# VHH binders against q9y6x5, part 317

Target 1, 379 residues: q9y6x5
Amino acid sequence: LPPKLLLVSFDGFRADYLKNYEFPHLQNFIKEGVLVEHVKNVFITKTFPNHYSIVTGLYEESHGIVANSMYDAVTKKHFSDSNDKDPFWWNEAVPIWVTNQLQENRSSAAAMWPGTDVPIHDTISSYFMNYNSSVSFEERLNNITMWLNNSNPPVTFATLYWEEPDASGHKYGPEDKENMSRVLKKIDDLIGDLVQRLKMLGLWENLNVIITSDHGMTQCSQDRLINLDSCIDHSYYTLIDLSPVAAILPKINRTEVYNKLKNCSPHMNVYLKEDIPNRFYYQHNDRIQPIILVADEGWTIVLNESSQKLGDHGYDNSLPSMHPFLAAHGPAFHKGYKHSTINIVDIYPMMCHILGLKPHPNNGTFGHTKCLLVDQWCI
Below, E stands for the ipSAE of ESMFold2; O stands for the ipSAE of OpenDDE; V2 stands for 0.75 times the mean of E and O plus 0.25 times the DockQ between their complexes.

## First folded at step 13 (VHH)

Design Z31 (framework vhh_7uia_1; at its last look DockQ between E and O 0.89; V2 from the best seeds 0.00; counts 0 for: pae E 4.5 > 2, SAP .708 > .668)
Fold by ESMFold2, look of step 14:
Structure Z31 (fold): chain B 379 residues (1-379), chain A 124 residues (1-124)
Amino acid sequence: as target 1 above (379 residues)
Amino acid sequence: QLQLVETGGGLVKPGGSLRLSCVVSGFTFSSYAMAWVRQAPGKELEWVSSISGSGGSTYYEDSVKGRFTISTDNAKNTLYLQMSSLKPEDTAVYYCARAQYVYHEGEWIPFDYWGQGTQVTVSS
């Protein structure tokens, strides 16, 4: 029987939620499997870039999804969360479901993972759902487990995406203990439903399951705003993305725009593209704009308006508040093992190993995940 | 022709025991996960227990764990549910089902073949 893997993302699940809230179902999942307590994600710490990094093993500059909002100066194309279906944006990398599906006697399935409803390299998952945030978790779960159970050729790689706790994290902020406890309890119940469905179908022992996330969440405040209009007239630039990493396309000389912005706020770093810190691995793609503004944790870049967000993400990927976790269970994984940290790009070569796939060139290091796997020596 | 036939239901006092049987014909029994599913009066169907065809792995919903035991006899194509420490809340019709998706009335249902059901009543 070919090995099978289900990759699950609960968007915006900050790693330290595990220690600050109760998760009886997730803790049982971890107890019989593995936990990586912190996953260091890629900069910028946004949804589309980090989900694509998981499935390609590449930094954002290498896979080309460099933000949730992008502009390509050569083609004049725009990308946003409402305009994300053009394969142009996705074709700079080959995600794992494409590689998997092209193997003999294998299929891929997807329930809402970013990019899975796009024909990347003229290839789309054999079974997929068009993205629609109104579709319940139960319906997503039912479809993905039906495809894992019934398909010929068999589905060997499947993805499942859920928008919480990200949506509620933005709405309430991570410090709202009462509301976040309610939200996270519901998430834990959904994990319980997932595990129960797999047991009900007799799949639990032989299916590898990864539960992870793309980023965390930090607290915002109306007292921590950076007003760009107070520093620069909006006629001098085109705004490609706003907060917490603004992407600035100058309409006048770039140095003039930089000079108007560099002292705008002590809570914001202003970078010319060539001066972006090397540790971000965020420079070598034409979709990265000539100037970026990086707000300090918990600060929000605004034009003239107040911010409605009480929580946000996208900040420096060294911040623990931006880091998700990874838990996994199945025949490939040890039982009862905890690991402190990996890089999010390390998930891809590990998944390729589990599935017996040859990875494309990537930025991950298989050695970082060896201790999670039963077939590897842990040194 | 696939058939699943349940037997062994009845009336039992609280704390008592019953053994349900499900005789299966028309398919390779050991190639499929099998389940017990119950329905109390006026309630939705509720998964109770499953057993894998290939590995002998058993799974239980939380309220029956430690009280119920699912098993198979592959030579007889028979699925069993040994129920002990029965409670009034266990009162239901118990169905034997094959855990495989089927398209039915506009949706995918995770059980493609069902028995007729057998009534279990736990009452003083």
Scores: ipSAE 0.359, ipTM 0.783, lowest interface PAE 4.5, mean pLDDT 92
Fold by ESMFold2-Fast, scan of step 13:
Structure Z31 (fold): chain B 379 residues (1-379), chain A 124 residues (1-124)
Amino acid sequence: as target 1 above (379 residues)
Amino acid sequence: QLQLVETGGGLVKPGGSLRLSCVVSGFTFSSYAMAWVRQAPGKELEWVSSISGSGGSTYYEDSVKGRFTISTDNAKNTLYLQMSSLKPEDTAVYYCARAQYVYHEGEWIPFDYWGQGTQVTVSS
């Protein structure tokens, strides 16, 4: 029986939601599997960067997806998360589905995971869906389970991405108990549907399933805005990314731009690229701009306007509000085991081990996740 | 050619028991997961239970768990559903199905071969 793995992401699923809301289906999943309470994600704590870190085991400076909006100074190319299918942006790393497909008699399948509809190193996921947010979870689940059940060569690695609770977290904020309760109950029901579909197909006991997320969410407010226009005129710079991490490309001398920004607000830190804290692992890539602004938790950087966002992410990865969780079930995993914390880059070498793949060089440490696995020792 | 033939349905009183059988020809159980699916009058198809081909891992919809037991006799190519503590809401046509996706009229569906069904009626 070849090892199989399904990797599922619910975007923006803050770890602390597990303590504040009821998840009967997820709790049943965890009872017979494993739970990692906090996953320390990579900086910046945004969707595209962290999803690519999960499947490459690399920090953003190493895999090249450094933000949801990027500019590469060497090639003069611009990236936007909604439309860019240029392999250039993704080719600085080799994601797990590419490595999986290069093994004899193996296929990969993908429902909307970032990067899976792009040929990376001339290899695209064997089965995939072009990104479209309007496609239901049920249609994504139907396609993934069909490909897992009926493929030759067999699908051994599959991914499934869902936009919630991130979209609602932005709209309502994570402290809106009424709206978030409704959204999170719906997600728990989708987890129930997933488990039922796998049981229906006779796959449940032989398939490894990981349920995780890329980041958390924090509460924002109209009372916590940083107006960048009060700091510096638009004629001095090109804005590559805005909030809560602003990427500034100077049109004049970098020192002049830095001096106009550095004392503008007590609620953001201003870094020259070479002064970005080493703990972020966010410095050694041409797509990281010469000046980076990092807002304090819950603060929004704006251009002389109000913000309608009641929740956001992208903040310092040391913040517990930015942390997702990881739950897993299957023949590779212990049953009923709870673990405190792993790094998001540790997921990739663990998945390679489960699938019998040799990982590409990466920033993860297999030792951090071996306690989750039945064939490994924790000592 | 593949054929699935269900037997064992009938009229039973609430609290009663029935055993459904599905005899398969044209393939072997050990290569495929097998399922029981039911359709009550005026309702959509509902998955009831599955058994894996490899070694008999069994799965049940929550409403039948503890009351129904799925099993196979691989030597006889026969799938069984032992039903106990039957309730009026268990009244349905029960289908034996092979759990493998097939393309049908523009859609992928999770069962490629079905029996003709056997009627189970639970009433006083």
Scores: ipSAE 0.531, ipTM 0.846, lowest interface PAE 2.7, mean pLDDT 92
Fold by OpenDDE, look of step 14:
Structure Z31 (fold): chain B 379 residues (1-379), chain A 124 residues (1-124)
Amino acid sequence: as target 1 above (379 residues)
Amino acid sequence: QLQLVETGGGLVKPGGSLRLSCVVSGFTFSSYAMAWVRQAPGKELEWVSSISGSGGSTYYEDSVKGRFTISTDNAKNTLYLQMSSLKPEDTAVYYCARAQYVYHEGEWIPFDYWGQGTQVTVSS
């Protein structure tokens, strides 16, 4: 039988939640599989970019989804969570479900993973759900497992996405132990439901399952605000993205805009596009604006009319608070093995290996995940 | 035509044992996962156990782990559920079902065929 893989994402699941809260179902999943304690994600540490990095193995500058909000100066197009279905934004890379589906006797399925309801390179998943946040996890799970079980050609790759604990992290802040405990308990219960459903249908032993996330969450505060209006007039620039990484499109001389912003706050770094640190791999794309502002951890960039969140993400990808985890189970994975860290782009070549797919050129390193796999040598 | 027929239910004391059987006709086990589900009075249907088509993998609900054993005899086209250390909370109608999704009344259901059920009552 051809190998099968289900990739599951719980948005905004910070890695250290595993140390600070109880997850009976997830721990059982890990016990019978593998855990990567910390996954270094890509900069910016946002939802769309990181989910696309997982399935492409590329940094944001390479796959072209460089933020949750983007602007293309040539076409004058905008990208946002409410406007994400134009293939224009996704076609700079080939996600794994497309690669998989182009193989003989294989099909892909998706339940609301970013980009899966868009034809990319004129290919859309054989089975998919249009994104709708109102659809329950149960319904998503039912569809995914139905497709995994009943499809012809068989579904060999599937994705499942859920919006928590990200939404709650934003609302309550990650340091709210009472509310986050409740939220994380629900997440663990959903993992329990997932495992139970797979067992119920007789799929569990032969299916590879990866449970991961795109980013973490840091605590924000009303006392840690950077007000751009105090530094520069709105007439001098267009704001493409706001916090914690602001994308600035100058309406006047770029240098003048830069000079007005460079000393705006001691808790914010201001970069011209060409001066963005190399370690971010966030420079070589036209969709990156001429000036970016990067707030320090826990600081929020605001305008006078901006709303405040108690938690946020998108900060420096070297920060532990921004890091998700990865757990996996199935015939391809060891049992009871824990690994310290990988890069999020490493997931792609691993998944390709598991599925027997030739990977597209990518930034991942297969060697980083060898210890997770039963068919590989690990030193 | 496809048919599932459960037998083996009855009245048993707590701590007792029962063996349920499900005779299948119209299809082969090796092509489908099979399951036992149960419904207690006033409660929703509950999954109890599943076995893969090959018979190589068995799965159990947490409440019955270590007490129940699911198995098949392909030569007899029969699914079994060996129940031991029975408890009052195990009282229910037990159904055998084929684990195959089917669209029914606007919803996808994970089991396409069911038996008539067999009553299991655990009481002192």
Scores: ipSAE 0.556, ipTM 0.858, lowest interface PAE 0.9, mean pLDDT 95
ESMFold2 (binder alone), look of step 14: mean pLDDT 81; pTM 0.823

Design Z32 (framework vhh_7uia_1)
Fold by ESMFold2-Fast, scan of step 13:
Structure Z32 (fold): chain B 379 residues (1-379), chain A 124 residues (1-124)
Amino acid sequence: as target 1 above (379 residues)
Amino acid sequence: QLQLVETGGGLVKPGGSLRLSCVVSGFTFSSYAMAWVRQAPGKELEWVSSISGSGGSTYYEDSVKGRFTISTDNAKNTLYLQMSSLKPEDTAVYYCARVNYKYHSGEWEPFDYWGQGTQVTVSS
């Protein structure tokens, strides 16, 4: 039988939630599997970019999903969470489900993972659900387990995406212990349901399961706002993305726009595209705008208005508050092993190894994850 | 034609043991995963344990792990649940069920065939 892998994402699951709250079901999963305590995600620390980095092993400048809101000056196309179905945006990389279907006589299945309901390089996931946030976790899990058991060619790679705890992190902020405790307990119960369903169906001991996330969350405040309208008039630029990383397309001289922005607030950094720090790997793509603004952790960029967000993400990827974790269980993984840190781009080559796929060129390093795997030597 | 028939239930004291049996007919037993599912009075159905069609993999609900053992005898087409260290909380009707691995009519249900059930009562 070919190896099988289920990749599960809980959006916005900050790594240190594991230390501040009780997760009995996740702890049981980890006890007989592996835990990576911190995953260093890619910049910017947003949902679409990081979910695509997980499945391609590429920095955002290389895979082309550089933000949740994008603009292409040549084609005049706009990308957003409500306008994400054009293959144009996704075709700069080859995600693992496409590789799985093209290299092997195997199928892929997807419940809501970003990009899985879009044909990429003329290949769509063999089984998929069109994105709909109203569909329950239980219904997503029912479809995934059905496809894992009832496919020909066999489903060997499956994905499952869930919007929490990100939605509640934005609404309440990560420091709201009462509301976050309730949300995180519900997520732990969903993990329990997932494990129970896989055991009930006879899948558990032969299926590799990865539970991870795309980013963390930090506390925001009405006391930490950067009013962009106090810096520059709207007539000087087109705003492509706002907060906490603003993407600025100048309507006039780029230098003049930069000079109006560069000293406006002590709580944001202003970069010309060519001056963006190399450590971000966020420069070599036409979808990255000529000027980007990066707010300091917990600061929100606004247009002469208050912000309703009590939590946010998108900040510098060196911040521990932006880091998710990775837990895994299955025949490919050691039992009871803890690892401190990997890069989010390292997940892709590890998954390719588990599935027996040749990875496309990528920014991950297989050596960083080999100690998680039973068939690898890590001494 | 296709039948699952449970036996072996009864009254037992806390800490006691019982062995449930499910005799299967009408399908190739070794081709399907099989499960035990229970329903306590006034409660929802609860999955207890599963075994793969090959018999090589077994799975348990956390509350029964270490106390219950699921097994098969392919020569007899029989599924077993050996229960030990029984607790009052184990009181339920126990059903033998065939795991549904096939998609039918656009609707997925985890079990496609059920036995009639056998009552297990754990009481002093």
Scores: ipSAE 0.000, ipTM 0.370, lowest interface PAE 12.7, mean pLDDT 90

Design Z33 (framework vhh_7uia_1)
Fold by ESMFold2-Fast, scan of step 13:
Structure Z33 (fold): chain B 379 residues (1-379), chain A 124 residues (1-124)
Amino acid sequence: as target 1 above (379 residues)
Amino acid sequence: QLQLVETGGGLVKPGGSLRLSCVVSGFTFSSYAMAWVRQAPGKELEWVSSISGSGGSTYYEDSVKGRFTISTDNAKNTLYLQMSSLKPEDTAVYYCARVHYKYESGEWEPFDYWGQGTQVTVSS
């Protein structure tokens, strides 16, 4: 009987929330499973890029989803939330559900994970839900568990995505203890519902479950704004993405645009594409624009306007505030084991190992996750 | 020709014990997880316990853990629920159910076949 894996993401779940709030259901999950306290995500620390890195094991420059808003100068195509279903944007990598369906006679199932409602290399998830933020967690859970219980060929890989605590993190900011406490308690209750549903279905001890996230959240303020219009007129460039990483396509000489921007704010770094720090692994893709602006943590780039955003992400991936966690339970995982840190790209080769799949070449290191697994020796 | 028949209910005093039995016919018993679900007067259906198709894994709702034991006899196609330390709150109609999703009333439901139920009353 083939191994099964359910991968669950709670968008924007900052790792240190685990230390500052009570999670009785998640703590019960961890007690009989494993916890990775920090997951170092990829740059930029945004939703679409990091969710695709989890399922491909690749840096953004390699998988091609380099931002939530993109422009490809060769084809002149634009990517946004409304254009996310064009396979062109997703075809630079092979996500795990495609590999699962093609290497073995197995099915995949998806409740809203980014990319799962798009045919990638002519392969779409066997069962999927078209993205709709209005669909409840309970409906997503019901569909995923139905597909896990009732599929032929069997569903061996399933994904479930939930928009919180990211939406509330943006609205209230992570320092709003009253509102964040309420939001995080609801998430913990949803984790409790998930575990109870799997127990009810007789699946709990035989299903591998990973609970993780794509990034964290940092506090923003109207006192920490960078007004781009104070340094350069909009006639000199096309804006591809704004904040906290601005993607600039010059309409004139690149050097002239760079010179107008480079001293615009002490709270922003300005990079020509070839000067982007190697540690970001954010350079070798046509969708990365000629000039990139990177705001300091908690600073928002604006166009002569105020910002009501109290929390944001997208910042430098070395910042602990940008890091999520990973918890897992199931027959593949040790019980009661705690690990400090892994890279988000390490999740993919670990999942391939659990499912018995041959991974595509990737940037992850299996050795970083082997101590989590019962069939591996740990040094 | 699929049938689930519950027996073993009755009136018992607090702290007492009962064993419920569910005789199954018409399918390969060991191929499906099986569950006990109860409905107290005026309340919604509440999942109580499940057992995997292999019989290797058992699961319980928190309020019954340590008091109830679910088991199967595959040779007899029978599911059991051994109930001990019974409380007035355990008063309900108890149903055995097969764990397999079906479409009903516009929604997917996790149990496709149910028994008729057996009444358990815990009262002084």
Scores: ipSAE 0.385, ipTM 0.781, lowest interface PAE 3.9, mean pLDDT 92

Design Z34 (framework vhh_7uia_1)
Fold by ESMFold2-Fast, scan of step 13:
Parts: structure tokens; sequence; C-alpha cells
Structure Z34 (fold): chain B 379 residues (1-379), chain A 124 residues (1-124)
């Protein structure tokens, strides 16, 4: 039998939530599996960029999903939401479900993972759901487990995406202990439902399951706003993305726009594209705009208006608040092993190894995940 | 008919510079990423550098970063590789290639069309 893998993402699950809240179902999962305490995500620490990095093993500048809102100056195309199904945005990389379907006589299944309802290099997941936030976790789980049991060729790679705790993290902020404990308890219950469903269907013992996330969350405040309109008039630029990383397309002289912005706020770094720090790996792509603004942790960039968000993400990827975790269980993984840190781009080559696939060239390092795997020797 | 024609190779001393050119025909140049790939005697093909179809995004193998610069002239359908601070280890046949994302015969085939190659020799 070919090896099988289910990749589950709970959007915006900050790593230190594991230390500050109780997760009895997740703890039972980890006890018989592995835990990576921190996953260093890619910059910018946003949903679409990091979800695509997980499944491609590439930095954003390489896979082309460089933000949740993007503009391509050559084609004049705009990318602004998850209902945008233009393959143009996704075609700069090969995600693992495409790799799985091209190399093996195998199928892929997807419940809402970003990009899975889009044909990429003329290949779409064998089984998928069109993105719809109103579809319950239970319905997504039902479809995934049905496809895992009733497919020919067999589904060997499946993905499952859930919008929480990100939506509640934005609404309440991660420091709202009462509301976050309620939300995170619900997520733990969903993990319990997932494990129970897989056990009931006879899948649990032979399926590799990864539970991870794309980023964390930090507390924001109405006292920590950067009003861009106080620095520069709208006639000077087109705004491609706003907060906490603003993507600025100058309508006039780039130098004049830069000079108006560079000293506007002590809580924001202003970069010409060529001056973006090398450690971000966020420079070599046409979709990265000529001027990028990066707000300090917990600061929100606004246009002469109050922000409704009490929590946000997108900040510097060196910040622990931006880091998710990774937990895994299954025949490929050790039992009861804890690892401190991996890079989010390392997940792709590890998953390719588990599935017996040749990875497309990528930025991940297989050596970083060796200690998680039973068939590997770690030094 | 698709054609990729490399020129600009030759003999150069260590620390020297050389510019390779690749003229392409038979496809819309700006619609494809392009790459330089090299093969040293008795070694495997090694990817050197790639550039997006628009010319805005460039990528380099670690050993050539800071020494080589890839660029395009879309009006001339020409891909360039400016090589500086050349080392004996850079001695190879350099191929121009069109980037693809195909999987065939058990292998990723990141390139579907290749030129005939141009020899670069770095020796004293």
Amino acid sequence: as target 1 above (379 residues)
Amino acid sequence: QLQLVETGGGLVKPGGSLRLSCVVSGFTFSSYAMAWVRQAPGKELEWVSSISGSGGSTYYEDSVKGRFTISTDNAKNTLYLQMSSLKPEDTAVYYCARVTYKYESGEWTPFDYWGQGTQVTVSS
C-alpha cells in the first residue's frame, strides 16, 4: 500500500497558545506523535503566502503568492481574495498535490486549502471543494475521509483547512483570555472529532496526519495606529496592500514617495524594494512593489480611520508571536518526540519523503526534519 | 521551430569576466522563465541562474551569487549571463534553457528546450 498523508491547517494558531491553554485532544495526539514547538514561517506572515510555502517549500518571492493582496504591473491583474481563481497567480510553483498526481498513479483531495480549487499547470486536485467559509469543519472532514476511503486511483495526499483561530484572533486579540479559551477549546474538540472519525473509519493507524498552521497572532490597539494619510497624499501612490505590510506603487517619482514615508512614523520601517532585508527572502518577484512599509509588532497602518482588528499578523517572521507549531502522528513519525524549531519551507520536502515523491526544487532542508521520522537517523 | 542559440563563451583567466548571450526564437520569450544551466567535464548538469518572463525576478545558485548577473532584453529575445570574478570551478559548457514545470519518466523536467551550449574555460 502506498503511504498516505493528511495535512491539516488551523489558520492563525500561535505556537504559545499551547503553553497558555489546555488542549486535551491535541495533547493526546502529541503524546503518541511528534511536536515541533515553533515553526519559523516566511515573510510576510500572511495566510495565502504561508499556506503556499507549506505545500511548495518555497519562499514567497519564489512561489509568487507574495501577499493576500497583489498587483502585477505588466499584466495589470489584481489578486485580492480567495475566490480569485486565475491560475496566473499560482503558476510560479508546483504544490505537493500536483507533484503527487504527476509522479504516481495517485489522487489528491482538498477541503479548502488555499490554491486547491485552482488549476495549477493544468492540474487540479482530483477531489476538491470550491472555497466557501460557510462550510462547516464537519462537512470538510466528511468529504476528506470519504475520498480517502473511496478513490481510484487512491488518495494518498489530502488537505484540510479551517479559518479558526485566525478569525477570532483578529476579532478579540490573542490577549483576550476568556474569548480565546472558548475558541481554542472548540478547536481542540474539532481535533478530537478528527481523530475519532479517522479511528471509526479504520484510517488512524495507517495514515500520517500533520496538524499545523500558517502564522501566529499579536495584540493590536487603537493606541497603536500609523496614519498613512498624515504622511502622504493619495495622489502620489496606488495602495496594493495596507497592513501591517503596506505595498506602495508610486504614481510619480519613487524618490519623492520614499522621502515622504521614510520618517513618517518611528513604528514603521520603509524599504525601497532593493533595500528589503535579505533575511526576509522578499525581493526577487515582480509582484513585490517598489516601496514596502513594515509596521512594528502590534502596530496597524490605517488611512485616516480606526482599525477594527484587536489582533493581526503579517509582521516580521523573526517574532515568536508570528510562529505557528507543527504536530504529527502516524507510521512515519516517532512517538513522544519534541523538537524546538523548523522552517515552514522544510515541511514540503519532509512530506515528499513520507509520500515517496521526488520534490520539485525548493528552499527547504530535509535534514531539519530528520529527527521527526522513524526511517531517518538524526545527528 | 523553437531555437535557443548561445554565444559568448571562451577562455578567460581566473578573476576575469565574460558575458554569455542566448537568442531565442519560435516562442513568446516574455511568457517563459529562462535559465542558465552548466555541465563541467564528467559532472551532472548544475542549475546556475533563472529569470522570470518579465525580467523582474532573478534567482542564483549559492556558488555564483554576487558574481553572476542574469538579465533579458525582451525586444531582442535575448537572455544574458554576465559573469565576473570567474574561478576555475566555473569551467563548464553553459546551456540556455526554457523553464517548465513538467514531470516525465520519473523525474522533474524543469527545462524543456535547450541550446547547444557554449564552452567557458577558466584557466591560467
Scores: ipSAE 0.000, ipTM 0.255, lowest interface PAE 14.4, mean pLDDT 89

Design Z35 (framework vhh_7uia_1)
Fold by ESMFold2-Fast, scan of step 13:
Structure Z35 (fold): chain B 379 residues (1-379), chain A 124 residues (1-124)
Amino acid sequence: as target 1 above (379 residues)
Amino acid sequence: QLQLVETGGGLVKPGGSLRLSCVVSGFTFSSYAMAWVRQAPGKELEWVSSISGSGGSTYYEDSVKGRFTISTDNAKNTLYLQMSSLKPEDTAVYYCARAQYQYHSGKWEPMDVWGQGTQVTVSS
């Protein structure tokens, strides 16, 4: 009987929400499991990049999903939400569901996790749902639990993705206590439903469950805008991604574009690709553009327009507001253990260990997660 | 003793409304999902609706979506089914049941504890 793992992501679940709101169902989950209070994500602190880092253990420059909007100068291809099904974008790494299916006589199942509806290295998740934001959490949970119980070869790795609290974090901002309280209570209720479903199906005692997220959220304002049109004319460049990290493809000399941008706003840093800080691990990929603009926390880059977003993410990954958490429960995990911090790339080698898979070379360090696991020595 | 007691059935005309109640004893709601299952004359059991133990998730058979609402009152240990826009096809004995699991597939769910049932007749 091989070990089983369900990986659940609530998009945009900022770690300090756990301190500012009540989560009775999540608290009960953690009481008999483990909590990592902060997960240091990868730069850029965006959905597609960080979800792919969780399942590959790689920095964005290594796995190739370097933003939610990308341009590849070698192939002249564009990546956006309308073009994310092209395997080209995902083929620079091998995600854990592919490894799970290829190393052992095992199946994978997926409800909406980024990349799982795409054949990667000619391998698609054994069971999957095509991405559709209108599909309820309950329907996603129904499909995952049916596949976990009714599949041959057995489903040993399953993923479940939910768009909240990210969508509401963008709309209301993380400082809107009334609206965020309602959203987070609903998420806690969904966690309660997840646990109850697993108990009713007899899965709870033998299934490892990880609940995590890809990034946090910070408060934005109409008073904190950087108008890029005040810095440089559109005729000088092609815009690949806008905010809070702008990806600039020059139409003229790169140095001339850089000189027009470098002193335009005190609230953004302007980098030539080779000058991007080493700590970001965001330099060695053709999809990273020749000039990158990085806005300060809470600042929004705009093109002569207002922004309706009251919250955003994508900022410097050293910022605590960008950090999610990780909670886990199951036979692989200690009970009642609290850990301070891990890197998001550390999740992949931990999951490979739990499933008995040989990890592909990765940027994670298994030693960082050893204290979470019952079969490892933490002393 | 585990006990489920349904009330609220009766005779109504097409387009009418009824609220069914199920009072439970001997177990905790939050440990189990609850369901409404019906059986029309000469037909097999048909799952109608389920609610999770947390009350956060509700599920409905396609033919009743938008017309029926399942809810719980934990203080009264009571499960409800609010039925609106009733049709002759809704005529059945309605059973309250403790669910093993739930599907969003519109398929019947396994049940382990049942009530005695309450008759709903929709006729003009």
Scores: ipSAE 0.000, ipTM 0.109, lowest interface PAE 22.8, mean pLDDT 87

